# VHH binders against Profilin-1 (pfn-1): the designs that were tried, part 52

Target 1, 132 residues: Profilin-1 (pfn-1), of Caenorhabditis elegans (q9xw16)
Amino acid sequence: MSGWNAYIDTMTAAAPSIKRCAIVGAADGSVWARTEADNVFKASEEELKTFVALFNDVTQVPAKGADIEGVHYVVPRTEESLIFGKKENTGFFAVKTKSAVLIAVYEGPNEVAAQVRKAVESMQTYLNNAGY

## First folded at step 14 (VHH)

Design we18 (from wc1 with S54A)
Fold by OpenDDE, second read of step 14:
Structure we18 (fold): chain B 132 residues (1-132), chain A 123 residues (1-123)
Amino acid sequence: as target 1 above (132 residues)
Amino acid sequence: QVQLQESGGGLVQPGGSLRLSCAASGFTFSTYDMYWVRQAPEKGLEWVSTISYAGSNTYYKDSVKGRFTVSRDNAKNTLYLQMNSLKPEDAAQYYCAKYYDILTGSFGEFDYRGQGTQVTVSS
């Protein structure tokens, strides 16, 4: 298990409503780590390349939505380093660090979204402080 | 207002078992992931276990894997922690929490936990 896999494990433990998650390169969407086995994160390389590019200009993302794992999400909220997507009882939080994008796909009631956000933002802060 | 009340702690010998309970009120318990956190004397808060809102996903600190089991009864608004094969290093004040930052070891801007329940492990 790579060092990045440990961060995947940490995020899923911090927010167990996360179904799948990944850490990808902010520059090219390359996968550094992801949930595997029964909860494999399935986004393609091309999709991730497109997705991480959304952070170059998040202002237009709410109007168009975002695709992850072949699923289209509406995007109710963006911040400079955060994209929140929603679809029925699922959603995702994507946060950008200095060199990575953390993507967490979750399932559950709206209340768990706040918990998932806190988990990914905590990891964001941690990685930023670590220089990543 | 959010209220959490832990119970079930006590004194046990090494290898013993305890079952902690956490009674929740003041919020929709069934829609939140829940946490068990503990604090040993002169140590900081440390994460013990997390369970998803529906109870389908559980996670544990490595040192308690295979010994502790987190569960919940959403109909009773109660969180549980079955602790088997207890070790002296498990001795701590145990808290249930609605929010907890596993990386920083803090509750964040809101401290949603009860008074805790004391677990002592001694021969």
Scores: ipSAE 0.906, ipTM 0.945, lowest interface PAE 0.5, mean pLDDT 95

Design we19 (from wc1 with S54T A97T)
Fold by OpenDDE, second read of step 14:
Structure we19 (fold): chain B 132 residues (1-132), chain A 123 residues (1-123)
Amino acid sequence: as target 1 above (132 residues)
Amino acid sequence: QVQLQESGGGLVQPGGSLRLSCAASGFTFSTYDMYWVRQAPEKGLEWVSTISYTGSNTYYKDSVKGRFTVSRDNAKNTLYLQMNSLKPEDAAQYYCTKYYDILTGSFGEFDYRGQGTQVTVSS
């Protein structure tokens, strides 16, 4: 798990407007790593299990929205391996790798959101290439 | 068009200090996270520091932690890098940018950096 913490650190360094983030198992939502201390990623195991299952059919997610950390987000955009949620000046990007889901909760304007997306997608690509 | 102008570099002795500035224009500076990167001779670009759009969150390359401080003045559209206790290995051309892929060491589709400012550390 300590190795996965490094990827958390990398993502937060790459996109400092990320407030909280986590790497979880794509199959069951188990937490592999997450931000802690003052920025604890607070999603429950049950919530994450439900969340990662959204990737089984992302086409339905925009109509329903998505919940992270007990917060309901509108989902303006989905792709095969991406879920984008928004709530006021906050949002999240979730991307799916071969075996994981990366979740980054951010705060800021759309410009920052774009930067966060790129950081998360870069990590996605990196992990995919690494076989994860 | 996006313009970034780095300044403040120079020649210092080991243990010396420099303060870099980056003047930004052509985009809404205050709504972007910003990055400092550097390129030493015969080396690739490497990440140095990032700062959130509000300045509330800062991150640093391990080798510069405790020595470098990134800050910004959104009213002046300026990014700063205070470099203390400089080491020879800090010598590089320093660039600021609104986008840098830390994992790939690239600016992506576009080159969002200025001409850079040279930092030389030598006794």
Scores: ipSAE 0.879, ipTM 0.929, lowest interface PAE 0.5, mean pLDDT 94

Design we2 (from wc3 with G108N)
Fold by OpenDDE, second read of step 14:
Structure we2 (fold): chain B 132 residues (1-132), chain A 123 residues (1-123)
Amino acid sequence: as target 1 above (132 residues)
Amino acid sequence: QVQLQESGGGLVQPGGSLRLSCAASGFTFSTYDMYWVRQAPEKGLEWVSTISYSGSNTYYKDSVKGRFTVSRDNAKNTLYLQMNSLKPEDAAQYYCAKWYDILTGSFNEFDYRGQGTQVTVSS
């Protein structure tokens, strides 16, 4: 397993309500690591390229929503380095580091979402401090 | 207010078993992922296991995989940790937690853990 796969494992362990997650390049959406097997992160390269570009101007994302894995999410919240999407009892948190975008798709109640956010943001901080 | 109360610890010989329980109150237990963490003497807090709110997903520290099993009964607001094949290095104060940052070894915004239950493994 690559070092990036370890970070996937860490995030899923930190927030077990994460169903699928990925670490992708912030510049081009290239997949560095992702959940596999029964929980394959299914976003295409083209979709990820489009998705990571959302961070160039997050202010417009709430009006348009965001697509991940062919699913359209409403976006209730954005920050400079964070996109929160929601659809029924599912959602995602995407955070941007210096060189990567972390995407975690979760399923569960709103309380679980808060835990997922913390896990992803913690990883964001960790990677930023590590220079990634 | 959030309350967590661990129990079930004790003294066992190597290879023995214990079943820890965590009684939760003061929050909607069934909607939160829960954590087991432990602290051995003169060591920092370390993550042991996590279970999703529904119990459908479980994760373990590598050193306890195959030996420990986390479960929950949401109807009883109780978290469990079945510990089999206990080793001396498993000796620690065990805590259940509502929030825990496994990267930093912290309880995030608040210290949502109980008083802990002591597990001692000695021949």
Scores: ipSAE 0.870, ipTM 0.926, lowest interface PAE 0.5, mean pLDDT 94

Design we20 (from wc1 with S54P E109D)
Fold by OpenDDE, look of step 14:
Structure we20 (fold): chain B 132 residues (1-132), chain A 123 residues (1-123)
Amino acid sequence: as target 1 above (132 residues)
Amino acid sequence: QVQLQESGGGLVQPGGSLRLSCAASGFTFSTYDMYWVRQAPEKGLEWVSTISYPGSNTYYKDSVKGRFTVSRDNAKNTLYLQMNSLKPEDAAQYYCAKYYDILTGSFGDFDYRGQGTQVTVSS
């Protein structure tokens, strides 16, 4: 927890339907920053380690889904640096940067999901350009 | 066709108040996060506030926290911005939008905003 908290604040401001989010190390799932207090991101380090490893072969993820904060999500499809899942009126977007994985859990319809995706991808681009 | 129409701007003295409105049509307003953005003369676009679907979460630029309040009436397809204790530095053209990229300072590929409403703060 450091200056990375600022990026958490930026993402939540950019997409307020994000309920919880985190920035974790792409290599080991270590938490660099996360939402806290009433919106605490609850994924364990062990779970996050497993999650970030999904990016090693995203093609297999739709077949098995993904777990975040003890919740299982259906993953309709993946991209090389993007995993997204859905569960009823909730979902998540996870994007990989050079050194990090950004995870945003949201609640709302597809319209909101699209806004959340844009915000997370914007952060992805920003961090990549910054060397992270 | 997406339409956004801001209103409620005007001239006020420092310390005064204004209430901006944004009438939305042409899309399912109630299912979108909505944004307030402003542009002062000779300055770039500046994020002001965001409110979530359906209105549970609100976020503000630091300089307006405690003074501005964003709200929405989904039944009326209307976004609001209550501005209290206005300062000269708040003077700007205010826009409502379906999206604003805080990192890039842009409205994205599609400029889904209204014509804006002018706020002037002067003694």
Scores: ipSAE 0.889, ipTM 0.937, lowest interface PAE 0.5, mean pLDDT 95

Design we21 (from wc1 with G108D)
Fold by OpenDDE, second read of step 14:
Structure we21 (fold): chain B 132 residues (1-132), chain A 123 residues (1-123)
Amino acid sequence: as target 1 above (132 residues)
Amino acid sequence: QVQLQESGGGLVQPGGSLRLSCAASGFTFSTYDMYWVRQAPEKGLEWVSTISYSGSNTYYKDSVKGRFTVSRDNAKNTLYLQMNSLKPEDAAQYYCAKYYDILTGSFDEFDYRGQGTQVTVSS
């Protein structure tokens, strides 16, 4: 768990507009690491279980949207291993690795989204190469 | 076109201070997170600090925590790096960047950094 916290720190440092983020198990949504304290990632286990299951068929997600931390996001974009949600000046990127889902919730102008995406995708690549 | 121009580097003794500036143009500066990176001789690029678009969040490389302070003035389209208690290992060419991959130590397909400013620390 402590090791996974380092990856949380790395992502937040890579994209400081990230407000909250988590690394969860792709199979069951179990939390491996998350931002805490003032920026605690608040998604419940039940919600995360439902969320990670979205990756079983991302094609349906844009029509339904996605919920994180009790907030409903529209989903303008999905890829095989990526879900992008947006709500006003906030959004999230979720990317799937071999065994995990990385979720980053951000706040800011649209331009920061690209930077957040880069951060989570870079971490995705890193973890995939590491076998995770 | 995106332009970044670093300044403020120089020669200082160990324990000295420098304040770097980065003048940005060609994009809406206030809407981007910004990065400071550096490259020492015969070393690769390394991340130094990031600051959120609003300046509300700042992050630092462990080795510079407590010594360096990143800030920005969005009204002036300027990024700053206050460097205190400088050490010889801080000597490097310092760059500000709009995009940077902390994990890979690389820029993306576009080189969104300036020419850099040289920081030398020597007694």
Scores: ipSAE 0.840, ipTM 0.914, lowest interface PAE 0.5, mean pLDDT 94

Design we22 (from wc2 with S54A E109D)
Fold by OpenDDE, look of step 14:
Structure we22 (fold): chain B 132 residues (1-132), chain A 123 residues (1-123)
Amino acid sequence: as target 1 above (132 residues)
Amino acid sequence: QVQLQESGGGLVQPGGSLRLSCAASGFTFSTYDMYWVRQAPEKGLEWVSTISYAGSNTYYKDSVKGRFTVSRDNAKNTLYLQMNSLKPEDAAQYYCAKFYDILTGSFGDFDYRGQGTQVTVSS
């Protein structure tokens, strides 16, 4: 597969509470890489197109929530390049790079969220520095 | 206060085995993913293994896959690393950590690790 799969593997190794994750194009939500097999990231192309568009105005996202893989999440926090969603014992972190959106769906207690966020933001920084 | 204490290191011959332990206190151990990292002489820190909070997911550095096994006992607040078929290149100070950035090879702003335990592999 593509070289982007290596970054998926890195994020999942960095935060093992990540259940599924994907790297998608920031412009159109096209999938560049994603977790596969038992942990396949299931978001549709149409859903991802809508999702990445949320970054055009993150200030409105907390009021509306966000949908990933057919699941609706409340959004307690947004930053210019970050969307944090929660649902019960699950959540997601989505971060935007220059050209991509990284999405990590995790499951576990609230404490693992900080670890997942760090992993995703670290990847964000890495990719930004690499020009992506 | 977060405390991590590694143990179980020692001197072994190539092909030998060791079992490292990490005793955790000062935080809810069962709710955190945990890491093993190591630092060989004259080298930087490197990631070895990660295990999810419940122990259901494990990941390994490629060079240790099939030889090392990470596990945990949340009831005992203890992290383990079973190391089999040890090689000279595995010799290092081994640390358990609550946070570690695999991409940067550092603990970042979260230096939650113990004092480490020394693993030496020599004939």
Scores: ipSAE 0.877, ipTM 0.928, lowest interface PAE 0.5, mean pLDDT 95

Design we23 (from wd7 with T28S)
Fold by OpenDDE, look of step 14:
Structure we23 (fold): chain B 132 residues (1-132), chain A 123 residues (1-123)
Amino acid sequence: as target 1 above (132 residues)
Amino acid sequence: QVQLQESGGGLVQPGGSLRLSCAASGFSFSTYDMYWVRQAPEKGLEWVSTISYAGSNTYYKDSVKGRFTVSRDNAKNTLYLQMNSLKPEDAAQYYCTKDYDILTGSFGDFDYRGQGTQVTVSS
């Protein structure tokens, strides 16, 4: 188990409504860690490469949405280092650190979404402070 | 107004059991992930367990895995923590909350928690 798996475990514990999540390289979308077993994060390398590239110009993302694990999400808005999407009772939060992108796919009501966002952003802050 | 009231604590011998309850009101309980945290004497707050809003996913601090079980009854707006095989190091004030940061070990801006319930483990 890589050291990055510990951060996956921390995020899922912090927001148990997360169904799947991954930590990927911001430059190329390479997978550093992901949820596995029954909650395996299934995004392909090509899809992740495309996804992380969205952070090059987040202002364009709401117009086209975002795809994760073959699912298309509507992106209401973006922030400098945050992309989030919704589909029915599911959604995702993706945050960019200095060198990584954290992706969390969740299921639940809006209240849960807020908790998931907080968990992911907390991890973002932690990793940034650590130099990642 | 968010209200949380913990109960069920007490004095037990090592190896004993307790069942904590947390009565929630003032918010849509069934739509929030919930947390158990504790604070031992002269120690900081520490995360104990989390349960998803629907109760389908549960997570535990390593030191309590296999001994503690978190559950919830959304119809009753109540969170539970079954604690078995209690150890002296489990002694603490236990709190429930819907707003806790595991990474920073802190509550949210509004510090939504009750007065807590005291768990003492001694022979």
Scores: ipSAE 0.894, ipTM 0.941, lowest interface PAE 0.5, mean pLDDT 95

Design we24 (from wd7 with A54T)
Fold by OpenDDE, look of step 14:
Structure we24 (fold): chain B 132 residues (1-132), chain A 123 residues (1-123)
Amino acid sequence: as target 1 above (132 residues)
Amino acid sequence: QVQLQESGGGLVQPGGSLRLSCAASGFTFSTYDMYWVRQAPEKGLEWVSTISYTGSNTYYKDSVKGRFTVSRDNAKNTLYLQMNSLKPEDAAQYYCTKDYDILTGSFGDFDYRGQGTQVTVSS
């Protein structure tokens, strides 16, 4: 098990409404760690490569949405290092660090979404401070 | 106004059991993931357990896995923590909250917790 799995465990513990999550390379979408077993993160390498590339120009993402695990999400808006999407009572938060993209797929109301966002952004801050 | 009231603490011998409760009001309890945290004397706050808003997912600090069980009754706006096989190192003031950063060990901008309930483990 990679040391990155510890961060997956931390995020899921911090926001238990996360269904699946992954840490991938910002440059190529390579999977560094992901939820496994019953909560396996299912995005393909090709999909992740496309996804992380969205951060090259986040301003265009709301117009076209984003796909994760074969699911298309509406992206209401973006920030420089944050892409989030919604589909019915599900959604995702994706944040970019210096070298990684953290992706968390969740299910629940807006209140839960806010908790998930905080967890992911907290991890983002931690990893950035650590040089990752 | 967010209000949380913890109860159920007390004095038990090592190996004993307690069941903590947390009564929530002032917010839509059923739509929040909830946390148990604790603070032992002369120590900082530490995360103990988290439960999803539906109760479907639960997570625990390693040292309490297999001994503690978090649950909730959304109809009663109540969070629970069943603590079995208690150890002296479990002694602490226990708090419930809907806002806790387990990475930084902080409540963020607001300290949404009750007065806590004291758990003492001694022979």
Scores: ipSAE 0.892, ipTM 0.939, lowest interface PAE 0.5, mean pLDDT 95

Design we25 (from wd7 with K61R)
Fold by OpenDDE, look of step 14:
Parts: structure tokens; sequence; C-alpha cells
Structure we25 (fold): chain B 132 residues (1-132), chain A 123 residues (1-123)
């Protein structure tokens, strides 16, 4: 288990409504760590490459939406280092650090989404401070 | 107004058991992930366990895995923590909350928690 798996465990513990999550390279979408077993993060390398590229121009993402694990999400809005999407009672939060993108797919009501966002952004801050 | 009331603490011998409860009101309990945290004397707050809003996912700090079980009854707006095989190092004031950052060890801006319930483990 790589050191990055610890951060996966931390995020899932911080927001248990996260179904799946991954840490990928911001440059190429390479998977550094992801949830496994029953909660395996299933996004392909090609999909992740496309996804991380969205951060090059987040302003265009709401018009297009975003695909994760073969699922298309509506993206209401974006921020400079944040892309989030919704589909029915599911959604995702993706945040960009200096060198990585953290992706968390969750299921639950809107209140849970806020908790998931906080967990992912907290990890974002931590990793940025650590130089990642 | 968010209100949380922890109960069920007490004095037990090592190896004993306690069941903590947390009564929630002032928010839609069933729509929030919930946390147990604790603070031992002269120590900082530490995360103990988290449970998803529907109760389907649970997580534990390593030192309590296999001994503690978190659960919830959304119909009763109540969070539970079954603590078995208690150790002296488990002694602490236990709190429940819907707002806790396990990475920073903080409750956030509003510090939503009750008065806590004291767990003492001594022979």
Amino acid sequence: as target 1 above (132 residues)
Amino acid sequence: QVQLQESGGGLVQPGGSLRLSCAASGFTFSTYDMYWVRQAPEKGLEWVSTISYAGSNTYYRDSVKGRFTVSRDNAKNTLYLQMNSLKPEDAAQYYCTKDYDILTGSFGDFDYRGQGTQVTVSS
C-alpha cells in the first residue's frame, strides 16, 4: 500500500457517504490511489485523462458536464480548483492540488454533499501545504 | 438550534463495556453523517468513529477497531457507540457531532456538540 492510500482512507473516514474516491495525477490522470474492493473506483485511464484536463478551463465545464466512471454528471458551477457534479441522489467533488486531483463520488442528500465537500477540501488544503 | 446530548458514560473496569447514546435535535438527523470524538485529560480531541447518514458505512480509528461499534436509529434521532473490551486509554469525554474535520481535529465554526459523557476505565 502506497502512502497515498492513507489519504484515501482518511477521506472515506471523514465522509462516510463517499462511495468511491481516487487521487490522480493532475497532469495525466494517472491513478496514485483509489478505493478498492467493494468500493473500487472504476474510472478508466482515458476517462481520467480527460477529466483532469477539465481543470485547464473550468469555465467551460458547466456547459458540458463531466463524466466519471462512465456516468455523466451535471455540473452546476465550477471554481478555480473545484469541479462538482450532481446526478439524482449522487454526485462528485473534485479538487485540484498542486500536483493531484482528488475525486470523491458520493451518494446521499444535499446535507451529506456539504460534508463530503468539506472533507475533500480539507484534504486539498493539507496536501497543498505538504507540497503536493 | 442544533442540540446534541451524549449519555451512557460511567466507570468500568478494564475489559468492561459501555453503550453511549447521542440524542439529536434541531436538524434533520437522518440526512447527516455523524461522528464520535473523544478528549482524554491533557490530550487533544481525537476522532473515534464515523457513520454514514443511512448507517450503511462505518469507520473507526485503528485503536478501537473490533471493540467499538457505531450505529444509529434515525427514527429516534439517536446515535450509538457500543464500546466493548474497554481499556484505560479509552478513558475520555466522548462527544457526538455532525461537523468534525478528522484531518484538522476541529469541530468547525459552530462547534456542534453536547456536553459530552465521561468514560472512565479503572481497576
Scores: ipSAE 0.893, ipTM 0.940, lowest interface PAE 0.5, mean pLDDT 95

Design we26 (from wd7 with T104K)
Fold by OpenDDE, look of step 14:
Structure we26 (fold): chain B 132 residues (1-132), chain A 123 residues (1-123)
Amino acid sequence: as target 1 above (132 residues)
Amino acid sequence: QVQLQESGGGLVQPGGSLRLSCAASGFTFSTYDMYWVRQAPEKGLEWVSTISYAGSNTYYKDSVKGRFTVSRDNAKNTLYLQMNSLKPEDAAQYYCTKDYDILKGSFGDFDYRGQGTQVTVSS
């Protein structure tokens, strides 16, 4: 098990409404770690490559939406290093660090979404401070 | 106003059991993931367990896995922590919250927690 799996475990513990999550390379979308077993993160390499490229120009993402695990999400809002997607009672938060993109897919009400965002952004801050 | 009231703590012998409760009000309890955290004397806050808003997902600190069980009754706005096989190192003030940062080991900006309930484990 990669050392990055520990961060996956931390995020899922921090926000248990996360269904699946992954840590991928910001440059190429390569998977560094992801949830496994019953909660396996299913995005393909090609999909992730496309996804991480969205961060090159986040301003265009709301018009296009974003695809994760073969699911198309509406993207109501983006920030410089954050992409937020929604679909019915599900959604995702993706944040970019210096070298990685953290993706968390969640299910639940809006209140849960806020908790998921905090967890992912906390991890973002932690990893950035660590040089990643 | 968010209010949380922990209860159920007490003095038990090693190997004993306690069941903690957390009564929530002032927010839509059923729509929040909830956390148990604890603080032992002269130590910082530490995460103990988390449960999703619907109760379908639970997570535990490694040292309490297999001994503690978190659950919730959303109809009663109550969070529970069943603690079995208690050890001296489990002694602490236990808090429930909807806002805790596991990485920082701290509550959120508004410090939503109750007064806590004291768990003492001694022979």
Scores: ipSAE 0.898, ipTM 0.941, lowest interface PAE 0.5, mean pLDDT 95

Design we27 (from wd7 with K65R S106H)
Fold by OpenDDE, look of step 14:
Structure we27 (fold): chain B 132 residues (1-132), chain A 123 residues (1-123)
Amino acid sequence: as target 1 above (132 residues)
Amino acid sequence: QVQLQESGGGLVQPGGSLRLSCAASGFTFSTYDMYWVRQAPEKGLEWVSTISYAGSNTYYKDSVRGRFTVSRDNAKNTLYLQMNSLKPEDAAQYYCTKDYDILTGHFGDFDYRGQGTQVTVSS
């Protein structure tokens, strides 16, 4: 286990309604860490490569949505370092750090989504401050 | 108005047990992940446990895993923390909240928590 697994554990503990999550390289989508076992993050390398590339021009993402783990999500809006999507009672938050993209897939009502967002953004801030 | 009321604390001997409760009102309890946090004398706040809104996922601080069990009854708007095999280092004021950052160790902007319930572990 790499040191990055600790951040996965932290995010899931911080927002237990996260079903799966991953930390991937912002440049190429390579997986640095991810949830495993019963909650394995299942996105393929090709999918992740495509996903992280969305951050190159987030303005286009709402028009086409985003795919994670073979699931298509509607993306209501984006920010420079934030892409989030929704599908029924599920969704994802993806935030970009200096060198990584954090992806958290969650299930639950909107109130839970807000908690998940805060957890992911907190990790984003922490990693950015740490130089990652 | 969000209200949280912790109870169930007390004085126990090492190895003893307590069951904490947290009564929630003023918000839709069943739609929030909930947290137990504690503050020991002369120490900062520390995360203890988290439970998902539906109760299906639980997480624990390493030092309490296997001894503490978090649960909830959404019909009663109540959060629980069963604490077994208590140790002196578990002594603290225990709080429940729906807004806590375990990374920074801080409550949210509104500091949603009750007065807390005191747990003392002593021979």
Scores: ipSAE 0.913, ipTM 0.950, lowest interface PAE 0.5, mean pLDDT 95

Design we28 (from wd7 with A54P D109S)
Fold by OpenDDE, look of step 14:
Structure we28 (fold): chain B 132 residues (1-132), chain A 123 residues (1-123)
Amino acid sequence: as target 1 above (132 residues)
Amino acid sequence: QVQLQESGGGLVQPGGSLRLSCAASGFTFSTYDMYWVRQAPEKGLEWVSTISYPGSNTYYKDSVKGRFTVSRDNAKNTLYLQMNSLKPEDAAQYYCTKDYDILTGSFGSFDYRGQGTQVTVSS
């Protein structure tokens, strides 16, 4: 496993409601690590390229939503380095670091979202402090 | 009020087994992911295991994989940790909690854990 896979494992252990997640390059959406096997993260390269570009202007994202793994999510609001979306009992959190975007797709009630957000934001902070 | 009570610790020889229990009350246990953490003498708290609600996913610290098994009984509001093939380095005070940041090693704004249960591994 690459060093980045360890961070995938850490996030999933921190927030078990995460079904799939990935660490991708902020510049081009290239996949650095992702969940695999039964929980394989399925977003295409083209989709990820489009997704990471959303961070160039997060203010426009709520108007159009966001697509991950061929699924369209409603984006209620955004923050400077945070995009999150919802669809029924599923959702995602995406945070941007200096060089990466962390994407976590989760399933569960609203209470679960708080834990997922905490996990990805904690990882965001860690990676930023590490220079990534 | 959130209450957690750990039990089942004791003294065992290397290679022995223990089964820890955590009785939970004061919150909707069945809707929370639950964690086991431990603190060895002169060391900080470390994450041991996580189990999701209602129990579909389990995660373990690398050093305990294959030896420890986390489980839960939501009807009894009880969390379990089966520890097999115990090693001296497993000796610690074990705690259960409903909120733990495994990356920062912190409980956040609140420290929701019981008094813990002592696990000692010695010949």
Scores: ipSAE 0.344, ipTM 0.703, lowest interface PAE 1.3, mean pLDDT 92

Design we5 (from we4 with A97T)
Fold by OpenDDE, second read of step 14:
Structure we5 (fold): chain B 132 residues (1-132), chain A 123 residues (1-123)
Amino acid sequence: as target 1 above (132 residues)
Amino acid sequence: QVQLQESGGGLVQPGGSLRLSCAASGFTFSTYDMYWVRQAPEKGLEWVSTISYAGSNTYYKDSVKGRFTVSRDNAKNTLYLQMNSLKPEDAAQYYCTKWYDILTGSFGEFDYRGQGTQVTVSS
């Protein structure tokens, strides 16, 4: 798990407007790493299990929205391996790798959102290339 | 168009200090996270520091933690990097940017950096 914490640190450094983030198993939503201390990623195991299952059919997610940390987000955009949620000046990007789901909750304007997406997708690419 | 202009570099002795500035224009500076990166001779670009759009969160490369401080003045569209206790290994051309991939060391589709400012550390 400590190794995965490094990726959390990398993502938060790459996009400092990320408030909380986590790396979870794509199959079951188990937490591999997450932000802690003052910025604890608070999604429950049950919630994460439900969340990662959204990637089985992302086409339905925009109609339903998505819940992270007990917060309901509107989902303006999905791709095969990406879910984008928004709520006021906050949002999240979730991307799926071969074996994981990266979730980054951010706060800020749309410009920052673009930067957060870039960071998360970059990590996605990195992990995919690494076989994860 | 996006314009970034770095300044404040110079020659200092080991243990010295410099304060870099980055003047930004051509985009809404206050809505972007900003990055400092550097490139030493015959080395690739490396990430140095990042600051959130509002300035509330800062992150640093391990080797500069405790020595460098990133800040910003959104009213002046200016990014800063206070560098204390400079080491020879800090010598590099320093750039600011709103787009940088820490994992790949790239600026993405476009090169969003200025001409840079040279930092030299020598006794």
Scores: ipSAE 0.886, ipTM 0.936, lowest interface PAE 0.5, mean pLDDT 94

